# Designs tried in a protein design chat: VH-VL binders against q0atu2. Part 152

Target 1, 119 residues: q0atu2
Amino acid sequence: MLDKKARIRTSREYRNVFEKGKRLSGRFLIIYYVENALDNNRFGFITNKKIGMAVIRNRIKRQLRAIVREYQGQVKNKHDIVLVARAGIGKSSFEGMEKDYIAIMKKAGLFARNANKID
Below, E stands for the ipSAE of ESMFold2; O stands for the ipSAE of OpenDDE; V2 stands for 0.75 times the mean of E and O plus 0.25 times the DockQ between their complexes.

## First folded at step 6 (VH-VL)

Design p86 (framework fv_ivicentamab_arm2)
Fold by ESMFold2-Fast, scan of step 6:
Structure p86 (fold): chain C 119 residues (1-119), chain A 119 residues (1-119), chain B 110 residues (1-110)
Amino acid sequence: as target 1 above (119 residues)
Amino acid sequence: EVQLVESGGGLVQPGGSLRLSCAASGFTFSSYDMNWVRQAPGKGLEWVSIIGTAGDTDYASWAKGRFTISRDNSKNTLYLQMNSLRAEDTAVYYCARSEWYDTVGFDPWGQGTLVTVSS
Amino acid sequence: AYDMTQSPSTLSASVGDRVTITCQASQSISSYLAWYQQKPGKAPKLLIHDASSLESGVPSRFKGSGSGTEFTLTISSLQPDDFATYYCQQGYSYSDVSLTFGGGTKVEIK
């Protein structure tokens, strides 16, 4: 799915985004986002333990990575973005997650001009 | 610096009660899950309880009904109320920080506070 | 509900030795396991999170591996500072999680 360079990998990097970034909530997703000093975007994927068992949380992470990858080229460059799945996401459809992602990224001003597939 | 400092330990008679405190500094206390872990003299580590960022709690089976974990984010302080204490509750009690998201590992730990339950 | 078994309970070693500590879970915990080092009279120190991820500031001679039910902590060349007790811990789920530690492995001087 996502290239290793496009993923936030360490606890320290996640913590930096949580503490210094802006927060925006959608229906099923919360994003934390901050500008970085790199030449590319990095994404992190967090499922709160309250969502359920590891198998469910891992399914959600895979689906979110697929969504992010599909729209990767539309995201404004030089950002670290962490997607946090809310407790209710386990009962959402894939299409529901995708729609929420698009809406929240637009609201955050993170989509480049004319960079959206469904609008 | 990131620091946790426990207090409130001491000698207590069987059947007695005691409240432990853990003062946090150097980080955004409200953004982390907090734990109590104990260690009887010469024995291994035993997890006691967790409290999440939303105030949700969980306990070791043997601690349910006797111990209550709580937090006061305005004071950056974690508490453990211990009731109906028994000789086997004698231990060093540590508070420890954990991430609210899907990862395993406690860091940092406090220095510990000794609770001795004897006649 | 998850039993965590460490072996050996004690291990005698010399400086420069390769040391391997094993942790076994009674049920699969995927990669949700951490390793700690504890020196006498001190609080535990996190070495490895999520089975194989080394904490910052921890020497590269420490390595965690495994998934499912079998995990190992390896110290490739034991140093004087490494004589301590080591614990594994599972954290498979948050809600109704029964966080459990292994019994510990004491690494002592031969």
Scores: ipSAE 0.015, ipTM 0.639, lowest interface PAE 7.1, mean pLDDT 85

Design p9 (framework fv_ivicentamab_arm2)
Fold by OpenDDE, second read of step 7:
Structure p9 (fold): chain C 119 residues (1-119), chain A 119 residues (1-119), chain B 110 residues (1-110)
Amino acid sequence: as target 1 above (119 residues)
Amino acid sequence: EVQLVESGGGLVQPGGSLRLSCAASGFTFSSYDMNWVRQAPGKGLEWVSIIGTEGDTDYASWAKGRFTISRDNSKNTLYLQMNSLRAEDTAVYYCARGEYWDSTLFDYWGQGTLVTVSS
Amino acid sequence: AYDMTQSPSTLSASVGDRVTITCQASQSISSYLAWYQQKPGKAPKLLIHDASSLESGVPSRFKGSGSGTEFTLTISSLQPDDFATYYCQQGYSYSDVSLTFGGGTKVEIK
């Protein structure tokens, strides 16, 4: 499961990622990522009303967390990563979200070389 | 230290209205979902409503139309507007901070404010 | 709907006893379950999240287990401070199936 220590929680932490990090866009997700000084990765999630109603946004957040958790052990360490949900994600399937996440993370070079769940 | 302090409870007649407040401190209020949970005397806990960080709201099915949750981030305050109150609404009303990880839960609670609906 | 059923409603036990509380969900909620402790006149306190993860400061004698529809809270050796009412809560969904607490289990002195 996604540990508390693996979460970006403060506005300052988010700002740091946005200001110093790199940005990549996928079909359903935009990721911002930057190296941190920790021994672990931290993840943040951003959704807005363009995604849909509250129920949809809540579902999307839960699904994204599940995806991140699934592949957590295969991501290079010492990164802060913020996932921004794009408007179209509200109509996407979980599998579509997962594929987009994998694709964008690969493009970012954030998966470890020995990763075995990203085929 | 995280603190939540409810206020506004009291005696009200059936059909009446009441507005509860919850003053938050010790954390970045705007960064957290906030909830209301109530407990009738001698009974169990019952979730009432949630307001997210984007101002999105959700309600228990029984609460829709009569209860309105809102927040003022500039005042670090959560509100619950209760209308058309009934005897069965008599309860201690708690504000609870939402922890939105993989699951939704309530990691900090106020001490509650008593609402008594009686003729 | 995701109905949560706790059993038993009341449990009488002595200090040192092993106590087991069960929470059943009408549908699978994966591991999205929390346990709370509430003492008379006090607000609930979060004990366990995600079915089995102990909150900071919670004694190791508390153990949460289960997934899907069946969950258990176990107190390996009941202490005087543990006499209270315990609630499970599903954190899987909102409006269509509102956040739901179990009915509670009162652990009292035998």
Scores: ipSAE 0.029, ipTM 0.718, lowest interface PAE 4.2, mean pLDDT 89
Fold by ESMFold2-Fast, scan of step 6:
Structure p9 (fold): chain C 119 residues (1-119), chain A 119 residues (1-119), chain B 110 residues (1-110)
Amino acid sequence: as target 1 above (119 residues)
Amino acid sequence: EVQLVESGGGLVQPGGSLRLSCAASGFTFSSYDMNWVRQAPGKGLEWVSIIGTEGDTDYASWAKGRFTISRDNSKNTLYLQMNSLRAEDTAVYYCARGEYWDSTLFDYWGQGTLVTVSS
Amino acid sequence: AYDMTQSPSTLSASVGDRVTITCQASQSISSYLAWYQQKPGKAPKLLIHDASSLESGVPSRFKGSGSGTEFTLTISSLQPDDFATYYCQQGYSYSDVSLTFGGGTKVEIK
C-alpha cells in the first residue's frame, strides 16, 4: 500500500483538487490533478454506488491503489491526484484499468518524459 | 490515538432484538469504511457487515434481512441493529475500521461487546 | 466464496522456536491476504497486509510470504508475547462474496 504521506485524506483536500485542478477523462477513470506545495505526490480514490456493491468498490479501490503504487516512480513529483472510477470500471479487467491509468497519466503530462523511469 | 468502543451487548431471548453502538475517536470517522466482525465463544472470526463512506452497505448472506448496519457521522458512531436473534448469533461483536486505502483490511478494532442469545 | 484453509489448527512450541503457519485459498487471490494476531481475551490485531508487508510496530521476527493460493506466516524466534491465535484473511473479493477468514491457528506453550 501507499505510504500515509501519499494519501489525500480530508474532505478539504479533496475539495481543493476538484476546485483548482484540471480534469481528464479516460475509458474507466477520471483524474483531477493539481500541483501541490509539498515534497511528494498524494493520491485520492473515489468509487461511487453506480459501480456496484461495497465489496466490488473495495476491490476496485485496492486494484487502483496497486496500479498507482506500481507506477509511483514514474509520476512527476509534487502533485495531488484524485482518481474517480467511472461506472463501467466494474466490467474492466485489472489489465484494462492499468492501461487506462497509464494512458490518462501520459495524456495529462504527469508521467516522466525520459526512458529511465526510476531515475 | 484511534479508539473504537463498543456498547449495547447483553442477554437477549431468541427472536429478540438488540442494537450495538461503536463510538469512534482519534480519526476522521466520515472518511473510513466501517465493519462489524463477530466471534462465537471458542470459535473463529466471521465478517458480518460493512458500511462505506457514502452509506452503501453489504452483509454476510446469513445476516441479510435480520441485521442492519448504519452510521451517524455527526456523532462519530457506528451501529448494528440485530433482529430475530438466534442462539447461533451468540458472539463477541467487534467494531473494526477498514484501512483507508484497502477497507478489506481491519487496521483498528474495538474491545468487543458480548451478545448472548438464550432463554 | 473463497475457501480459506489454515494449517495446523493448533501447534505447541517453545520460546525461541521457529513457527510456520500456512494458509491456502481455494482459488487465486493474488497477494491480497492479511494476517491477524489475537491474544486471549483481546481483539485481533493486524500484523501483515498484502501477503508480506509488516504493519508499523510489528516485530521483524514476523514474516509473511506467498502469492496466488499458498501463503505462509513465519515467526523466526518465538517470544512469550507470540502465544496467540493467528488468522489469515482474503481481501480479493472478486467472487462478490463475504470477506473470508481462515479457521485460525492456535500457538500454544509446549
Scores: ipSAE 0.007, ipTM 0.580, lowest interface PAE 11.8, mean pLDDT 84

## First folded at step 7 (VH-VL)

Design ga1 (framework fv_recibokibart; at its last look DockQ between E and O 0.09; V2 from the best seeds 0.00; counts 0 for: pae O 4.5 > 2, placed apart)
Fold by ESMFold2, look of step 7:
Structure ga1 (fold): chain C 119 residues (1-119), chain A 123 residues (1-123), chain B 108 residues (1-108)
Amino acid sequence: as target 1 above (119 residues)
Amino acid sequence: QVQLVQSGAEVKKPGASVKVSCKASGYTFTDYWMHWAKQAPGQGLEWIGEINPDSGDTNYAQKFQGRVTMTRDTSISTAYMELSRLRSDDTAVYYCARDTGSLFYPSGHFDYWGQGTLVTVSS
Amino acid sequence: QIVLTQSPGTLSLSPGERATLSCRASQSVSYSYLHWYQQKPGQAPRLWIYDASSRATGIPDRFSGSGSGTDFTLTISRLEPEDFATYYCQQYESDPWTFGQGTKLEIK
């Protein structure tokens, strides 16, 4: 799915997004995002035990990665973006998560204006 | 109470591999970054790398790239560090240590340490 | 990588004396990313000072940390017998996360 270049992989990279980034909340997701010094975007995903059992948390992570991969070509480059799953996300559908992601990314101004997959 | 309990001392020959375990208890294993450090006899501390126990993502010091592999088993709250192609200068105590902060906001300092695992590499 | 150089390497003092331990970084380190550990023989390191100047839980107020940029100091105002140990500074400014080589504080 997302290759190594498109993932936030180190503890310091996660902390930098929290410290320096902007925050926006959706129904099921919170995003934090900050401009990076690369030519590409990087994505991170945060879930915790309060969302549910490990099987549920792993399902949520897999679904979020699939959504991000589907729309990654439409995201403005040079951003580190962390998606934080909210407690209620475990009861959402894939389509519900997808709609929430699109809405919050549009609100953040992170989609390119000419992106054809977002309305 | 938070505890990190490491596997016992090991004696290895040059060229072999060693896998050290670090079992966590008293907290949610997947909510905190885990780190590994080396301390050769009479020497200081050297950071080896880190693992996100939730995602499995790792970040290694360049000195250890290609020889170290960090893994975890979330079902038993255990982190592992494997060091291959052992040399005599790999003789050291190896520690696991937990970051005090969350996965998203790690502190960069380590509040709980394992007791250490002595690895001796001798012919 | 950022090299942390501690001085002196060994500091020989008596109980009751004041100790000053130095940690100098090869590049600037934000105070929130500079930490200190104490280690006694046969034991794992223990977090002592974090964020340059904040004492970890249970650490006596005779220990103080200070500094910024490239120069950081750990001071013990009046040495007690239990304070004789090796002290390491550590940085989290950039990977790899490095430690200083340590200052061994030993009884004279």
Scores: ipSAE 0.699, ipTM 0.878, lowest interface PAE 1.2, mean pLDDT 91
Fold by OpenDDE, look of step 7:
Structure ga1 (fold): chain C 119 residues (1-119), chain A 123 residues (1-123), chain B 108 residues (1-108)
Amino acid sequence: as target 1 above (119 residues)
Amino acid sequence: QVQLVQSGAEVKKPGASVKVSCKASGYTFTDYWMHWAKQAPGQGLEWIGEINPDSGDTNYAQKFQGRVTMTRDTSISTAYMELSRLRSDDTAVYYCARDTGSLFYPSGHFDYWGQGTLVTVSS
Amino acid sequence: QIVLTQSPGTLSLSPGERATLSCRASQSVSYSYLHWYQQKPGQAPRLWIYDASSRATGIPDRFSGSGSGTDFTLTISRLEPEDFATYYCQQYESDPWTFGQGTKLEIK
């Protein structure tokens, strides 16, 4: 589980990312990202009711958190990043989700130059 | 600021079709499901259906199944609702409304509404 | 579908009085899925209360929402002239979205 320090938790924090951040769309994910004034990255996750039943939404969140944790050490510091699950994510495999995350994060330039876990 | 601007009033004969547009601005069109509601004269609000502007997926109320078609043009951030085989009881003001549940909330509510489009069906 | 029944149909009150509007659901509705809208004649509805008890932006403190399960209430502590309108509750506990039939709050 992501450390509380690494999580976006308040509506105000989410709103700030959505209003001031940049947006990029992947196949299964949309990311909003903005620089923060902290020494760490924070991640937020949005899985709305349209994704599916609560059990599905919880599964998706769990999977996304796992992906984020896996690559967290390779993401550029001082960013607030919100992952928004797209409607089709419920039909995606974990691997597909991971690939989409990597692709969109690369496109956003959020991985460190010396990242070694990404293809 | 967020705005939903609908097309003008329509007058149709029974059996005809009407297509109402809803142009969105001030936000990312594809991030929010768009809903349509009907309000007959002097009556309450009735949910017609919803569309995911991103995927084009739609869900319609059973009452309108087979007669309503919701579409969108992402290039101009516009949603459309077409109602076919019009009858007199289709006379109403039709509203488009943005659903917050698509992005900011775990569940949605309609935070912005179009100004409404009066559709009159008369012989 | 979940049916929302609002009561009373019409509520006649004077400015300064307390207004209590009821919205009863045919089955349990999570507070996250119960919302209220205000509509004045000739105008589009406007979001008023969301998540059962959260005031939308710009909504005065005299408005409050409460309730859980099948019973929800919109309360106006002291009516102002501009508060006289029709109020609709709305749910999305399950498909399809449904509205209450509305309560018309009119000036006595």
Scores: ipSAE 0.038, ipTM 0.734, lowest interface PAE 4.5, mean pLDDT 91
ESMFold2 (binder alone), look of step 7: mean pLDDT 93; pTM 0.944

Design ga2 (framework fv_recibokibart; at its last fold request DockQ between E and O 0.86; V2 from the best seeds 0.87)
Fold by OpenDDE, fold request of step 13:
Structure ga2 (fold): chain C 119 residues (1-119), chain A 123 residues (1-123), chain B 108 residues (1-108)
Amino acid sequence: as target 1 above (119 residues)
Amino acid sequence: QVQLVQSGAEVKKPGASVKVSCKASGYTFTEYWMHWAKQAPGQGLEWIGEINPDSGDTNYAQKFQGRVTMTRDTSISTAYMELSRLRSDDTAVYYCARDTGSLFYPTGHFDYWGQGTLVTVSS
Amino acid sequence: QIVLTQSPGTLSLSPGERATLSCRASQSVSYSYLHWYQQKPGQAPRLWIYDASSRATGIPDRFSGSGSGTDFTLTISRLEPEDFATYYCQQYESDPYTFGQGTKLEIK
């Protein structure tokens, strides 16, 4: 699990990302991202019933957290990033999700120059 | 139809704790922020805090920090608000209320409310 | 925190009259974060006006909201008997959520 300081935790924080952030869509994920005034990144995760039953949503959420945690140190700092799971993600593999995450984060230019796990 | 049904009235002694429940139905519980508000007798509304039913993350008003705990049981679509170290000025009707917008698109206003739970604190 | 001050505290009017309720914020509030609720005795509040000027579902057009910055107004063009209640404004420009102290609209 992500540390509290690494999580978007309030409705206002989510609203801010939606209102001021940029949106990019991948195959399985949509990301919204905006610069924050902190010294760390914060992540939010959105799953809805469109992706499947609660068991599926929980699995997807757990997997997304694992992916985010794995690459957390390679993401440019000072960003609030919300990951929205798309409908097809329920049938994807972990590797597929990871690949999609990397692709969309690259497209967003959110990986640091010294990132070594994304090539 | 969306409904929020709260637990019944409570009578407590000072220093005790009270836990109010709010059962949601008619929508996906984990897709909307849940809020709690306090209304003392003859007084206005006061925001207590919010909970993300999906993640369990909470955000409380400063005056309730350290005494309030918001939780949820997603298996039964129920939110809980526990207030500890009760005192006389905690006597009030407590409401749960749903944010009108979805989890990622919260609007900051509340479209559905529970019927309220009266909590009376007296020695 | 942002303090919302409503005026008047009590407004006594008759059916058919025009009602004007004021909500003043201690600092600027975006219109999208200023909302109004109606509450009758023994009942939970009901969302009435959102985004300063948008009527909630089922709210009659005799109700209108306006304002910007620090001054917001709820207007009832012609009061109906069922309109007599307490009205609260609410903001979430910033933490924490806050409500006005309410205006009680009572029948004269």
Scores: ipSAE 0.903, ipTM 0.952, lowest interface PAE 0.5, mean pLDDT 95
Fold by ESMFold2, fold request of step 13:
Structure ga2 (fold): chain C 119 residues (1-119), chain A 123 residues (1-123), chain B 108 residues (1-108)
Amino acid sequence: as target 1 above (119 residues)
Amino acid sequence: QVQLVQSGAEVKKPGASVKVSCKASGYTFTEYWMHWAKQAPGQGLEWIGEINPDSGDTNYAQKFQGRVTMTRDTSISTAYMELSRLRSDDTAVYYCARDTGSLFYPTGHFDYWGQGTLVTVSS
Amino acid sequence: QIVLTQSPGTLSLSPGERATLSCRASQSVSYSYLHWYQQKPGQAPRLWIYDASSRATGIPDRFSGSGSGTDFTLTISRLEPEDFATYYCQQYESDPYTFGQGTKLEIK
């Protein structure tokens, strides 16, 4: 579970990322990201019922949160980042989601230099 | 048919707590922000806070921080607002209201409101 | 927080007259974040105007919203008996998301 300060928690904050953020698509995920005025990062997660039943959606959310938590120390600070689950994510494995996340975060330039946890 | 149905009126003594429910129907409960507002007798509307029904994350007006707790039960599409350490100026009608937009693109205006729940705090 | 000040507090007019209701914000509010509600006694508020000037579904053409920055208005071109109610403006520019104190439009 991410700390409260590392989560996007208000409706206005989500809207700001939607309106002002850059968008980058992976196989299973889309990220939206924008620089914030804080000293830390904040993460948000968007899933909907098109992904599958509630059990599947809850599994996806837990897995995405775990992935973000594992790599959060390697993410450049001062960003609000929203992960949007794509329709096909229900068929993915944890490893597939993790690799997709790493790839899109690298492509966005959001990992810090010389991060030793990134392939 | 979108509908928000709130729990019935409550009479409470100072120092008690009250928990108001708001049952949603006619839409996907977890895809819209839910808001709560207060209207004291003869007064205007005051925003209390919001909840993301999917994540359970909340955001409260500073005035209510420490006394309000917003929760939800997604299995029955119901939002809750609990107000503790009640005092006489908490006497009001409390409304739930749905944001018109999605979780990621909320509009900040509310197209459906509950009927209101009168909470009376009397010595 | 952003304070919304509505004026007048009470507006007494007859059917057929024009009504102008003012909402002044303590800070600039984007038009996309300024909304209006109608409320009648014993009822919940109803969304009336959103995004400063857009009418909600089913709201008659005699209602119009305008304004920008700190000054917004709701205009009713020709009052009908059903229009007598209290009107609130509301902002979504920043939390806490505040309402004005209302303008009561009453029949003379």
Scores: ipSAE 0.842, ipTM 0.923, lowest interface PAE 0.5, mean pLDDT 92
ESMFold2, look of step 7: ipSAE 0.821; ipTM 0.919
ESMFold2 (binder alone), look of step 7: mean pLDDT 93; pTM 0.939
OpenDDE, look of step 7: ipSAE 0.879; ipTM 0.946
ESMFold2, look of step 10: ipSAE 0.808; ipTM 0.915
ESMFold2 (binder alone), look of step 10: mean pLDDT 93; pTM 0.942
OpenDDE, look of step 10: ipSAE 0.876; ipTM 0.945
ESMFold2, fold request of step 13: ipSAE 0.838, 0.824; ipTM 0.923, 0.920
ESMFold2 (binder alone), fold request of step 13: mean pLDDT 93, 93, 93; pTM 0.938, 0.937, 0.942
OpenDDE, fold request of step 13: ipSAE 0.027, 0.030; ipTM 0.695, 0.708

Design ga3 (framework fv_recibokibart; at its last look DockQ between E and O 0.04; V2 from the best seeds 0.00; counts 0 for: pae E 9.7 > 2, placed apart)
Fold by OpenDDE, look of step 7:
Structure ga3 (fold): chain C 119 residues (1-119), chain A 121 residues (1-121), chain B 108 residues (1-108)
Amino acid sequence: as target 1 above (119 residues)
Amino acid sequence: QVQLVQSGAEVKKPGASVKVSCKASGYTFTDYWMHWAKQAPGQGLEWIGEINPDSGDTNYAQKFQGRVTMTRDTSISTAYMELSRLRSDDTAVYYCARGGSFWDSPYFDYWGQGTLVTVSS
Amino acid sequence: QIVLTQSPGTLSLSPGERATLSCRASQSVSYSYLHWYQQKPGQAPRLWIYDASSRATGIPDRFSGSGSGTDFTLTISRLEPEDFATYYCQQYESDPWTFGQGTKLEIK
């Protein structure tokens, strides 16, 4: 799991991202992102029932956390980012999810200039 | 149709702990934040904290930090609030309340019936 | 934290009269984060007005909410016997969530 400091943990923090943030949609993910006043990034995850059964949602959540952790060091700092899983994500492979994440984050311009593991 | 059903009244001694349950039904448990509030006898409402039932992340009022623990069991759509090191001023009715989802306004649209916790020596 | 001060503490009126309840915030609160609840003795609170001016489901049109910034008002145009209760305002503009101390509307 992401460090406590790297997580969006309150309802108000989530609300702030949705109200003030920008939205980008990928094939399997929607991201909402906004600059924060901190020196670190915070991530949030939304996996609702339209994705599938609890077992599927838990799997997707686990996979998304893994993807975020993998690329965390390459994301521009001072951002709150919420990942919303789309309904079709349950049928996606891990590689497909990862590819979608990278594509969306690139489109958002959220990767650091010196990022090396982005392709 | 949406219902929050809380556990029964509790009588505790000072220094003990109490764990109140709140079983939700009629909606998707993990889609809404669950909140807890305190109401001392003859007094107003006081917010204790919130929990994200999906992630388990919590946010507590400073007054209760260090003594309150909120948890949930998604398999039975039940939220729990545990208050430790009880003292006499913890005597109150405790409510669970459904807060907002990620997409709707943050208000408490449904409340549990309340749980009376009495702390006496 | 944002402190909500309600006035008056107790309001004594008769059925048929107009009731005006005030909720003042220590700092500005967006309308989407100011709500009202009704509570009767021995019962849980009930959502009454949300987003400062929207009536919850089943709430009679004699109830209305208004206000912005730091001043909000709940108005009952013509009191009915079932309207006598305690009313709380509540905000979530910022942590922590806070309630007003309540206004008790009692029958004169």
Scores: ipSAE 0.848, ipTM 0.936, lowest interface PAE 0.6, mean pLDDT 94
Fold by ESMFold2, look of step 7:
Structure ga3 (fold): chain C 119 residues (1-119), chain A 121 residues (1-121), chain B 108 residues (1-108)
Amino acid sequence: as target 1 above (119 residues)
Amino acid sequence: QVQLVQSGAEVKKPGASVKVSCKASGYTFTDYWMHWAKQAPGQGLEWIGEINPDSGDTNYAQKFQGRVTMTRDTSISTAYMELSRLRSDDTAVYYCARGGSFWDSPYFDYWGQGTLVTVSS
Amino acid sequence: QIVLTQSPGTLSLSPGERATLSCRASQSVSYSYLHWYQQKPGQAPRLWIYDASSRATGIPDRFSGSGSGTDFTLTISRLEPEDFATYYCQQYESDPWTFGQGTKLEIK
């Protein structure tokens, strides 16, 4: 799991990202992102009952956390990033979510230059 | 410092209702799921349900559907669990427990002290 | 629902010995959704191990967790007197979230 310092925790922190950040939509995910004043990145997630039953929400949450953890070393530092699950994400595969995450993070310019070299 | 303080022990007759409170302090109440669990005398733990304190949305174990209601008051950082149509097998200690953040897997890292509910005639 | 079966029900050992506690799930559980708690009589449970293998804050490194799929293990490499308690595993893979029935670790 992500270190506790790498998590967006409070409602105020989430509101800051939504109000001041940029928004990009992918096929299964929406990201909101803004520079922070820290030396590290922070990640937040929004999921709710509308995505599906608890077993589906649990799968989505687990898979998104795994994807973020896998690629966090490639993300440019000093950003707060919130991932919002879109309707229909419950029907996606892990690989589909992963591809979508990579695509929107690249489009946002949030991956470091070596991202294409490795993943 | 995180603390969950529950209301005191209750003695109820079959058919009555009980409402247990859980006051949170030392963290942002609305950032974490609140869970409730039951432990009957000499038995293990049983999950009852959860509430999202920010939205008020709830999810209950099927075993308790129709008899349990979970609510919260964000102005005083307090969660509530009400169990209706009490039966003798509802005699147990009831715990509130803080789950993980809304995107983490819930593990119950802080627990209230428990509230003993005794159902007898 | 997912049933967690812990074995043994009671484990009688002496301080200094190694303890191995088993938790078996009726269905596959991701490692990130299996957790362990310690409970002493008259006290609330305490988070001990989360995500199958990560120790909670302040938990000694003599405790380790492992496993995947349906089989999970809590190991205490060298028992201390304070380790004698009941241990519960818990899953969050699917609703309802369930606990095992517990393993009581007692002084021989």
Scores: ipSAE 0.007, ipTM 0.555, lowest interface PAE 9.7, mean pLDDT 85
ESMFold2 (binder alone), look of step 7: mean pLDDT 91; pTM 0.925

